VHH binders against (R)-2-hydroxyglutarate dehydrogenase (hgdH). Designs and how they scored, part 28

Target 1, 331 residues: (R)-2-hydroxyglutarate dehydrogenase (hgdH), of Acidaminococcus fermentans (d2rju7)
Amino acid sequence: MKVLCYGVRDVELPIFEACNKEFGYDIKCVPDYLNTKETAEMAAGFDAVILRGNCFANKQNLDIYKKLGVKYILTRTAGTDHIDKEYAKELGFPMAFVPRYSPNAIAELAVTQAMMLLRHTAYTTSRTAKKNFKVDAFMFSKEVRNCTVGVVGLGRIGRVAAQIFHGMGATVIGEDVFEIKGIEDYCTQVSLDEVLEKSDIITIHAPYIKENGAVVTRDFLKKMKDGAILVNCARGQLVDTEAVIEAVESGKLGGYGCDVLDGEASVFGKDLEGQKLENPLFEKLVDLYPRVLITPHLGSYTDEAVKNMVEVSYQNLKDLAETGDCPNKIK
Below, E stands for the ipSAE of ESMFold2; O stands for the ipSAE of OpenDDE; V2 stands for 0.75 times the mean of E and O plus 0.25 times the DockQ between their complexes.

## First folded at step 7 (VHH; framework vhh_7xy4_2)

Design q8 (at its last look DockQ between E and O 0.65; V2 from the best seeds 0.65)
Fold by ESMFold2, look of step 7:
Structure q8 (fold): chain B 331 residues (1-331), chain A 122 residues (1-122)
Amino acid sequence: as target 1 above (331 residues)
Amino acid sequence: QLQLVESGGGLVQPGGSLRLSCAASGFTFSSYAMAWVRQPHGKGLEYIATISYSGSRTFYSDSVKGRFTISRDNAKNTLYLQMNSLKPEDTAMYYCARTIRVDESGWTYDYKGQGTQVTVSS
């Protein structure tokens, strides 16, 4: 099997190679994305492709793949909107995706942002980078073992976040729309109102359900403890961005951390240094550094997440080639 | 073994009210978020409302907000839908559904009952 892997960064190459030991594919990894006719034509002589989210399997590129004899389309992503699934099915392409790859990666980033805000490390290190080593009152911190941490959403990622904070000595409470069994050793499941009332740190790990709207609203923020920290590494639409900005500006939130923004495509992945951002809410968020921390959707940019994306993609290809089906088939 | 049995449907005039019930058995009802969904004749399934395991949180589609109220009685293993100000477009088969988490992506229904017909006409 000859496999072309798009959007592979140099740091990922050893992972692609190591994972291939069990499969024995003839792999070629390129940094390019599937986004032009030229990059689609790179698949000449290949049986399968592994895509990323910036790889656009549109009608034109799928036509090229069909002409070139590509048989299998894999994507190492949970999202599949970059593939014209209807047209790919019409052309007869079996397709598969990766629904999960690392809850720990996302949970750890959320914990990291919370701890940076709690301990004021962004503020402090930005000053020491300019050779200012004075200690001031803003650097005074509460130890996390004296905090209550609230986890909103107790799925796979939220439970890992709860375990990490518990391991650090925090009191951990959490909320979910389902009763969650098996968490009693590290988390007490409570109502949302109790999370809001008691938590010094709240981390969001809930899914975004369009019908439900945002979880973090002005009312949510009003019910939080004065000076509490909020972190969102789940989905940007879960948070009313304007409300959060107002809460940070007033001091209602002591800090806000995020790895996602509603409308993030306008800024994430781009070098906009020295430029005014077109979205005024994002401009305000950046101006609130270091009380606001923004990472550009890096939650799964880790060794284990990439390993799982690649392993599952290789296994999906094996399953499709041997049986015509796989558990992760795009139907 | 697992059963969801809807009742309370019927014929009602526009502006009227109905209360639907769903009797649950064969699983721990109080651990699950529950939903009502509906299917108008010849159309796909339409989300109506969801209620958390304890009843403390409720969610509604835009088409029913302010008119419908979802509730539950965990002691009786029963889910309810109070439907007020009914409109002809509310005519559908109404299903009680057990919800489950789909990873971090959302919710889905892993079981629905046989349904109860609601018809809103003059």
Scores: ipSAE 0.516, ipTM 0.837, lowest interface PAE 1.8, mean pLDDT 92
Fold by OpenDDE, look of step 7:
Structure q8 (fold): chain B 331 residues (1-331), chain A 122 residues (1-122)
Amino acid sequence: as target 1 above (331 residues)
Amino acid sequence: QLQLVESGGGLVQPGGSLRLSCAASGFTFSSYAMAWVRQPHGKGLEYIATISYSGSRTFYSDSVKGRFTISRDNAKNTLYLQMNSLKPEDTAMYYCARTIRVDESGWTYDYKGQGTQVTVSS
């Protein structure tokens, strides 16, 4: 079976190849995203495609796939909004997704941002890189063992984040819409208000629900401790960006770390050095360094996360091809 | 046996109010988030509101925000929906639903009651 894999970075290619040893596909990995007619046409002669985020299997591209004789559509993501699923079904495409991949990848990044802000390592290392080795008052830090860490969202990622902070000696409290069992050893479940009131560090690991809107609002921020650190490696839409900027500027927030932005497609993946950003809010965020730390959606950009995504995708394809079904079939 | 029994529905004029109740049994009510959903005649299931397991957080659809209030009494194993400023478009069968998951696509329910009919008409 011939498989076209979209959006594969050079560093990921060895993982795709290594994982394929067990499956024996004829794989072609390309860095291109499915986002044009031309990129859809790349699937000529292939039996299956493996998509990622920002690959758009819209009606136009699906028609191209159908014309070309593509049989299977896989996405190595939990989300499936980039696929017109209804039309794909109409065209008779079996589809599968990857519901879960390394929660550690995202959790560890969140912890890293939190610790960078807590210990002012971004500030300090940027200075020493310029051969300024002076110690100043800004570098003075609280140890995490003396902090209360609040985790909003106690799903797979949130729980791992909680475990990591607990392992570092922090007092960890958490909130979820659902009662989570079996976490009492490393996380105490409390109300959101209590999380806001008590936490020196808050990390968000909740899904974005359109009907609910942003979780981090002006009211949310108002209830936080003065000087507290906020981290968002979940979804950009969960945060009122303007409110966060104001909070950082006023000193209400001691720092903000994020791996996601609302409207991130306009900046992430681009080299815009020396340019003014089109979105003035993003410009302000960047200007607030080192109080604001931005990573360009790197949460799943790890060896383990990629391995898991690829292995599950290959297995999905195998299952679909052999049985017509798989546990991760898009329904 | 798990049971959810809705009550409080009826006929009301536009601008009127109703309070729905849902009596839960057969499971640990206080351990579950709960939701109200509705189904207008000839239409699909529509999300209305969700309340966290402890009752500390509530969520509403845009269609009912500011008019409806979801609440719960864990001691009584009861879920409530206060509906104010009712409109004809609120006419539907209303269900109490045990909620088990939320993701980008929305809320997931594993059980719902038999429902109570709400009709808003002049």
Scores: ipSAE 0.786, ipTM 0.931, lowest interface PAE 0.5, mean pLDDT 95
ESMFold2 (binder alone), look of step 7: mean pLDDT 85; pTM 0.871

## First folded at step 8 (VHH; framework vhh_7xy4_2)

Design r1 (from n2 with E104Y; at its last look DockQ between E and O 0.84; V2 from the best seeds 0.68)
Fold by ESMFold2, look of step 8:
Structure r1 (fold): chain B 331 residues (1-331), chain A 121 residues (1-121)
Amino acid sequence: as target 1 above (331 residues)
Amino acid sequence: QLQLVESGGGLVQPGGSLRLSCAASGFTFSSYAMAWVRQPHGKGLEYIATISYSGSRTFYSDSVKGRFTISRDNAKNTLYLQMNSLKPEDTAMYYCARTIRTDYGWTYDYKGQGTQVTVSS
């Protein structure tokens, strides 16, 4: 079984190799993404491909794969919008994805951003990087054990975030559209209005459902405590970016942290130092540093998350090849 | 054992109103988010509205916002859809559905028998 893996960074190579010990595939990892005819043609002589989100399995590239004899299309992503699923089914490609990876990776990043905002470490370290060691009033912090932390979305990732904040001594409340059982030791499930009214820190772990729109609206922000912290490491579309900027500028939000932006493809992955950003809202967000913290979609860029994505992809391929089916088949 | 029974459909003129009900049994109704979906003749299922387990949050498709209201009575295990300002394009079979959590969203694992709504002169 010859497998071409796209979009593999050098630091990920040891994980691909280590995971392969239990599978024995003939793997080739390339840094390239599937985005041109030339990169599609790299699959000549391969039985399967493992894609990333910047790999476009559009009609043209799927036609090339069919001609080359590629049999299986795997993606080491939870999202599948980069694949023309209906055309791939028409051509007869079995496909599989990775619905779940380390929830700790995302939760830890959200906790990190929240704590940086609460303890003013971005503000303070930006000054000490310039040799300014004076202590000022803005560095004075509330300890997290004296905070209420609100978790919006109590799926796997939200529950891990709740557990971490609980372990730090915070009072943790959470909201979900379902009744979530088994969380009583570390989180009290409450209404969204109660999360908004009581929380010093709110972290978003809800799914984005197009029909529902953004979760963080002007009304959401109006109901939050003055000076509260908001963190979004889930999906950029959950947040009205203009509303958040207004809230930070007015002081309604004491801080905003994110790992995602609505329209992030225009900036994430690019070196734009010294340039004016095309999106004026992103320009404003950058200008609000250190009250606004932006990481460029790093949530799954960890040893355990990459290991999970690779192992599940390898297992999906094994299942498809041996039985014609797998639990993570793209329907 | 699981049962979702819709009622309240019928024929109505454009601009009129109907109230749909869905009686639930065989599961803990108050723990689940619930939805209404519809199927126009010869077409696929169309999402209409979702309501959270407690009723505290509601969500609507753009096609029905401002005209339809989803609600629930957890003491009676009943889901409702109030439909106002009805249009001919609202003609469809209407289903209540039990919503379940997935890792990255929601989906439906059970739908009732449906109730027909017809909007015409």
Scores: ipSAE 0.517, ipTM 0.832, lowest interface PAE 1.8, mean pLDDT 93
Fold by OpenDDE, look of step 8:
Structure r1 (fold): chain B 331 residues (1-331), chain A 121 residues (1-121)
Amino acid sequence: as target 1 above (331 residues)
Amino acid sequence: QLQLVESGGGLVQPGGSLRLSCAASGFTFSSYAMAWVRQPHGKGLEYIATISYSGSRTFYSDSVKGRFTISRDNAKNTLYLQMNSLKPEDTAMYYCARTIRTDYGWTYDYKGQGTQVTVSS
């Protein structure tokens, strides 16, 4: 079986190849994303495609795949919003996704951003990189063991984040729509209002539900402690970007760390140094450095996460091809 | 045996109000998020509202936001839906649904037999 893998970075290629030894596919890995007619046409002669985030299997590209004789559409992501699933089904494409990879990868990044903001390391290291070694009042920090950390969303990633913060000595409280069992040793479940009232650091790990909209709203921010830190490594849509900007500007938020942006495809993956960003909100976010820290969706850019994504995707393909079904089939 | 029994439906005029109840049994009610969904005649299931396991958070569809209120009494194992300012478009069979998490969102693993709500002049 011939498999085209999109958006593969050079450092990831060895992982794709190593994992394929077990499956024996004829794989082609390309750095290109599925985002144009031309990139869709790259699938000529292939039986399956493996997509990633910001690959868009829209109607146009799906039609191209159908014309070319592509049989299977896989995404190595938990999210599937980049696929027109209804139309893909209409065209008869079996599809599969990767519901879980490395919760640690994302959780650790969230913790890192939180700690950078708490200890002002972005600010200090940017200064010392310019040979300014003066200590100022802005560098004064609270220790994490003296912080209450609020975790919104206590799924797999949220629980790992909670564990990490607890291990560092913080008081950890959390909120989830669902009751979570077996976490009492490292996280106390409370209401969202209590999380907002008590937390010095809040990290978001909730799923995005379109019908529910953003979790971080102006009301959300208003209820937070003055000077609190907010981290979002989940979904850009969970945050009212404009409200966050206002909160940072006013000092309501002491800092904001994010690995995702609503509309991130317009900037992530691009070198725009020296250019003005088209989205004025993104421009403002960038200008708020070092109070705002942006990573370009690096949560899963780890050896373990990539390995898991690739292995599960290869297995999904195998299952679909052999049985017509798989546990991770997109229904 | 798990049971969800809806009640409180009926005929009401536009602008009127109804309060639906759902009696839960056969499982630990307080441990589950709950939802109301509805199905108009000849149409699919429509999401209305969800309430967290503790009742501390509520979510609403845009179609009912500001008019409907979901609540729960965990001591009584009962879910409620207060419906105000009812419209003809609200006519449907209303179901109480136990909500569970999936890898990509929420779903319902059980729903009741439903109660009919009809809004008409």
Scores: ipSAE 0.735, ipTM 0.902, lowest interface PAE 0.5, mean pLDDT 95
ESMFold2 (binder alone), look of step 8: mean pLDDT 88; pTM 0.886

Design r2 (from n2 with D103Y; at its last look DockQ between E and O 0.73; V2 from the best seeds 0.00; counts 0 for: pae E 2.01 > 2)
Fold by ESMFold2, look of step 8:
Structure r2 (fold): chain B 331 residues (1-331), chain A 121 residues (1-121)
Amino acid sequence: as target 1 above (331 residues)
Amino acid sequence: QLQLVESGGGLVQPGGSLRLSCAASGFTFSSYAMAWVRQPHGKGLEYIATISYSGSRTFYSDSVKGRFTISRDNAKNTLYLQMNSLKPEDTAMYYCARTIRTYEGWTYDYKGQGTQVTVSS
């Protein structure tokens, strides 16, 4: 089975190779993305492809794949909007994706951002990078063991975040629309109002449901403790960005951290140093550093998350090739 | 065996009211978020309302907000939908549904047989 893997970074190559020991595919990993006719033609002689979100399996590229004899289309992503699924089905391509990968990767990033805000390490290390070692009052910090941490959303990722904060000594409370069993040793499940009223740190791990809109609204922020920290490494649409900016500017929020932005495609993945950002809300967020921390959607850019995505993709291909079906088939 | 049994549908004139009930059995009702969905004849499923496991949070589609009220009685394992100011557009088969979490949001892993609501003169 010959497999072409797109969008593979050098640091990921050892993981692709190690995961392949169990499967024995004839793999070729390329840094290129499926973006053009030329990159689609790279699949000549291959039976299967593994795509990324920056790969575009549009009508043109799918026609090329069909002509070249590509049989299976895999994507090592949870999102599938980069594939013209309807046309791919019309051409007869079986497709599969990776709906879940390491929850620890995202949870750890959220904890990291919260702790950087709590302990003022971005502020302080930015100054010491310029040889300023003066200690000032802005560096004075509350220890996390004296904090209440609120987790909004107690799915797989939220539970891992709760466990990590508990392990650091924090009092952890959480909210979910489902009753979550088996968390009692590290998290007390409470109402959203109680999370808002009691928490020194709130981390968002709720799903985004379009019909429900944002979770973090002006009213949400109004109910939070003065000077509390908010972190969103889930979905950008969960947060009213303008409301958060206002809350940081007024001091209602002591800090805000995120790995996602609503409309992030305009900035993430690009080097815009020295340029004015076209989105004025993003310009304001950047200007609020170090009270606002932005990481560019790197929550899954870890050894374990990449391992999960690759292993699941290889298993999906095995299942499709051997049985014609798999649990992660794109329907 | 998991079971959801809807009742309370019927024929009603525009502007009228109905109260739907859903009796749940075979699972721990009080641990699940529950929903009402509807299917107009020849159309796909339409989301109506969701209620959290405790009843403390409710969510409504724009088409019914202000007119419909979802509620639950966990002691009786029963989900309710109070429908006021009914319109011909509300004519549909109404289902209660058990929700589960997905990586993307919520989905329904079980629906009852439904109860027909018809709004006509």
Scores: ipSAE 0.468, ipTM 0.825, lowest interface PAE 2.0, mean pLDDT 92
Fold by OpenDDE, look of step 8:
Structure r2 (fold): chain B 331 residues (1-331), chain A 121 residues (1-121)
Amino acid sequence: as target 1 above (331 residues)
Amino acid sequence: QLQLVESGGGLVQPGGSLRLSCAASGFTFSSYAMAWVRQPHGKGLEYIATISYSGSRTFYSDSVKGRFTISRDNAKNTLYLQMNSLKPEDTAMYYCARTIRTYEGWTYDYKGQGTQVTVSS
């Protein structure tokens, strides 16, 4: 079986190849994302495609795949919003996704951003990199053991984040729409309002549900402690970007760390140094450094996460091909 | 055996109000998020509202926001839907649904028999 893998970075290629030893696919890995007609046409002669985030299996590209004789559409992501699933089904494409990555990969990044903001390391290291070693009032920090950390969303990633913060000595409280069992040793479940009222650091790990809209709204921000830190390594759509900017500018938020942006495809993956960003909100976010820290969707950019994504994707393909079904089939 | 029993439906004039109730049994009610969904005649299921397990958070569809209120009494194992300013387009069979998390969002693993709501002049 011939498999085209999109958005594969050079450092990831050895992982794709190593994992394939067990499956024996004829794989082609390309750095290109599925985002144009031309990139869709790259699938000529292939039986399956493995997509990633910011690959768009829209109607146009799906039609191209159908014309080319592609049989299987896989995404190595938990999210599937980038796929027109209904149309893909209409065209008869079996599809599968990867529900679980390394929760540690994303959780650790969130913690890192939180700690950078808490201890002002981005600010200080950027200065010392320029040989300014003066200590100023801005560098004064609270220790995490004296912080209350609020975790919104207590799924797999949220729980790991909670564990990490707890291990560092913080008081950890969390909120989820669903009751989570077995976490009482490291996280106390409370209402969202209580999370907002008590937390010095809030990290978001909730799913994005379109019908519910953003979780971080102006109202959300108003209820937070003055000077609190907010971190979003989940979904860009969960945050009202404009509201966050205003909160940072006013000092309501002491800092904002994010690995995702609503509309991130326009900037992530691109070298735009020296250029003005088309999205004025993104420009403002960048200008708020070091109060705002942006990583370009690196949550899953780890050895373990990539390995898991690839292995599960290969297995999904095998299952679909052999049985017509798999546990991770997109329904 | 898991049971959800809806009540409170009926005929009401436009602009009127109804309060639906759902009695839950056969599971730990307080541990589950709950939802109201509705199905107009000849149409599919439509999401209306969700309430967290503790009742601390509520979510509404745009079609009912500002008019409907979801609430719960965990001590009574009962889910409620207060419906105000009812419109003819609100006519449907209304179901209480136990909500579970999926990788893509929320789904329902159980729903009741439903109660009919008819809004007509």
Scores: ipSAE 0.746, ipTM 0.905, lowest interface PAE 0.5, mean pLDDT 95
ESMFold2 (binder alone), look of step 8: mean pLDDT 88; pTM 0.887

Design r3 (from n2 with S31Y; at its last look DockQ between E and O 0.85; V2 from the best seeds 0.00; counts 0 for: pae E 2.7 > 2)
Fold by ESMFold2, look of step 8:
Structure r3 (fold): chain B 331 residues (1-331), chain A 121 residues (1-121)
Amino acid sequence: as target 1 above (331 residues)
Amino acid sequence: QLQLVESGGGLVQPGGSLRLSCAASGFTFSYYAMAWVRQPHGKGLEYIATISYSGSRTFYSDSVKGRFTISRDNAKNTLYLQMNSLKPEDTAMYYCARTIRTDEGWTYDYKGQGTQVTVSS
């Protein structure tokens, strides 16, 4: 079984190789993404491909794959919108994805951003990097054990975030559209209004559902405690970016942290140092540093998350090749 | 055994109102977000509305927002859809659906047999 793996960074190579010991595939890892005719043609002689979200399995590239004899299309991502699923089904491609990987990776990043904002470490270290060691009033901090932390979305990732904050001594409350059992030792499930009213820190771990729109609206922000911290490491579309900027500028939010932006493709992955950003809202967000912290979609860029994505992709291929089905088949 | 039984459909004039009910059994109703979906003749399923487990949050598709109201009574294990200002475009089979969480959102793991709503003069 010959497998072409796209978008593999050098640091990830040992993980691809180690995971393959249990499968024995003939793997080729390339840094290139599936985004042109040329990169689609790299699959000549391969039975399967493993894609990333920056890979575009559109009609043109799927036609090339069919001509080349590629049999299986896998993606090491939870999202599948980069694949023309209907056309791939018409061409007869079995497809599979990775619906979940390390929830700890994303939860830990959210906790990190929240704590950096609570303890003012971005502000303070940016000053000491310029040899300014003065202590000022902005550095005075509330300890997290004296905070209420609100978790919006109590799926796998939100529950890990709740557990971490609980372990740090915070009072943890959370909200979900489902009643969540088995969380009572570390989180009290409450209404969204109670999360907004009581929380010093709110972290978003809800899914984005287009019909539901953004979760963090002007009304959401208005109901939050004055000076509270908000973190979004879930999906950029969950947050009204202009509303958040207004809230930080007015002091309604004491801080905002994110690993995602609505429209992030225009900036993430690029070196734009010294350039004015085309999106004026992103320009304003960057200018609000250190009250606003932006990481460029790094939530799953960890040893465990990459291992999960690769192992599940290899297992999906094995299942598809041996049985024609797998639990993670794209339908 | 899980059951969702819809009722209250029928024939109504444009501009009229109708109230749908869905009786749930075989699972703990109060744990789940619940939804209404519909299927116009010859078309796929269309999302209509969702209500959280407690009833505290509701969500609506743009096509029905302001005209339809989803509600629930957890003591009676019943989901409701109040439909006002009905249009011919609302003609469809209406299904009560139990939602479940997925890693990327939510989906429906069970739908009832449906109740037909026809809006015609």
Scores: ipSAE 0.441, ipTM 0.805, lowest interface PAE 2.7, mean pLDDT 93
Fold by OpenDDE, look of step 8:
Structure r3 (fold): chain B 331 residues (1-331), chain A 121 residues (1-121)
Amino acid sequence: as target 1 above (331 residues)
Amino acid sequence: QLQLVESGGGLVQPGGSLRLSCAASGFTFSYYAMAWVRQPHGKGLEYIATISYSGSRTFYSDSVKGRFTISRDNAKNTLYLQMNSLKPEDTAMYYCARTIRTDEGWTYDYKGQGTQVTVSS
């Protein structure tokens, strides 16, 4: 079976190849994203495509795939919004996704951002990189063991984050819409209001549900402790960006770390050095460095996460091809 | 053996109020977020409100925000929906639903038989 893999970075290529040894596909990995007619046409002669985020299997591209004789559409992402699923089904495409990556990949990044903000390492290292080795009042920090960490969302990623903070000696409290069992040793479940009231650090790991809107609102921020740190490595839509900016500017938030932005496609993946950002909110966020730390959606950009995504995708394809079904079939 | 039984529906005039109840059995009620959904005649299922397992958080659709209140009594295994300022557009079969987490968000794995709410002058 011939498989075209989109959006493959050079550092990821060895993982794709290594994982394929077990499956024996004829794989072609390209750095291009599915975002044009031309990139869709690259699938000529292939039986399956493996997509990633920001690959758009829209009606146009799906029609091209159908014309070309592509049989299977896979995405190595948990999210599937980039696929017109209804139309794909109409065209008869079996589809599969990867529901879970390495929760550690995202959790560790969230912890890293939190710790950077807590210990002001972005600030200090940026200064010493310029050969300024003076110690100032801004560098004074709390130790994490003297912090209460609030985890909003206690799924797989949230639980790992909670475990890591607990391991570092923090008092960890958490909130979830569901009661989570078996976490009492490292996380105390409380109300959201209590999380907001008590937490020195809050990290968001909740799913985004469109009908519910943003979790981090002006009201949310108002209820937080003065000087508290907020981290969002989940979804950009979970945060009112303008409200966060205001909170950082006023000092309500001591810091904000994020790996995601609402509308991130306009900036992530691009070198815009020396340019003014089109989105004024993003410009403001950038200007708030080092109080605001932005990583360009790197949560899953790890060896383990990539390996998992690739392996599960290859397995999905195998299952679909052999049985017509798989556990991760997009329904 | 899981059961959700809705009650409290009926005919009401515009501007009126109703209180729906849902009796849950066959599972640990206090572990689950619960939701109300409705289905107008000839239309699809519409989300109304969700309440967290402890009742500490509530979520509402824009269509009912400010008018409806979801609540629960875990000791009684009962879910409630207070509906105020009812409109003809609120006419529908109302269902109590047990909410579960999915990789994409939330879904409902069980619903009750429903209770009919009709708002008409």
Scores: ipSAE 0.306, ipTM 0.725, lowest interface PAE 1.6, mean pLDDT 94
ESMFold2 (binder alone), look of step 8: mean pLDDT 88; pTM 0.884

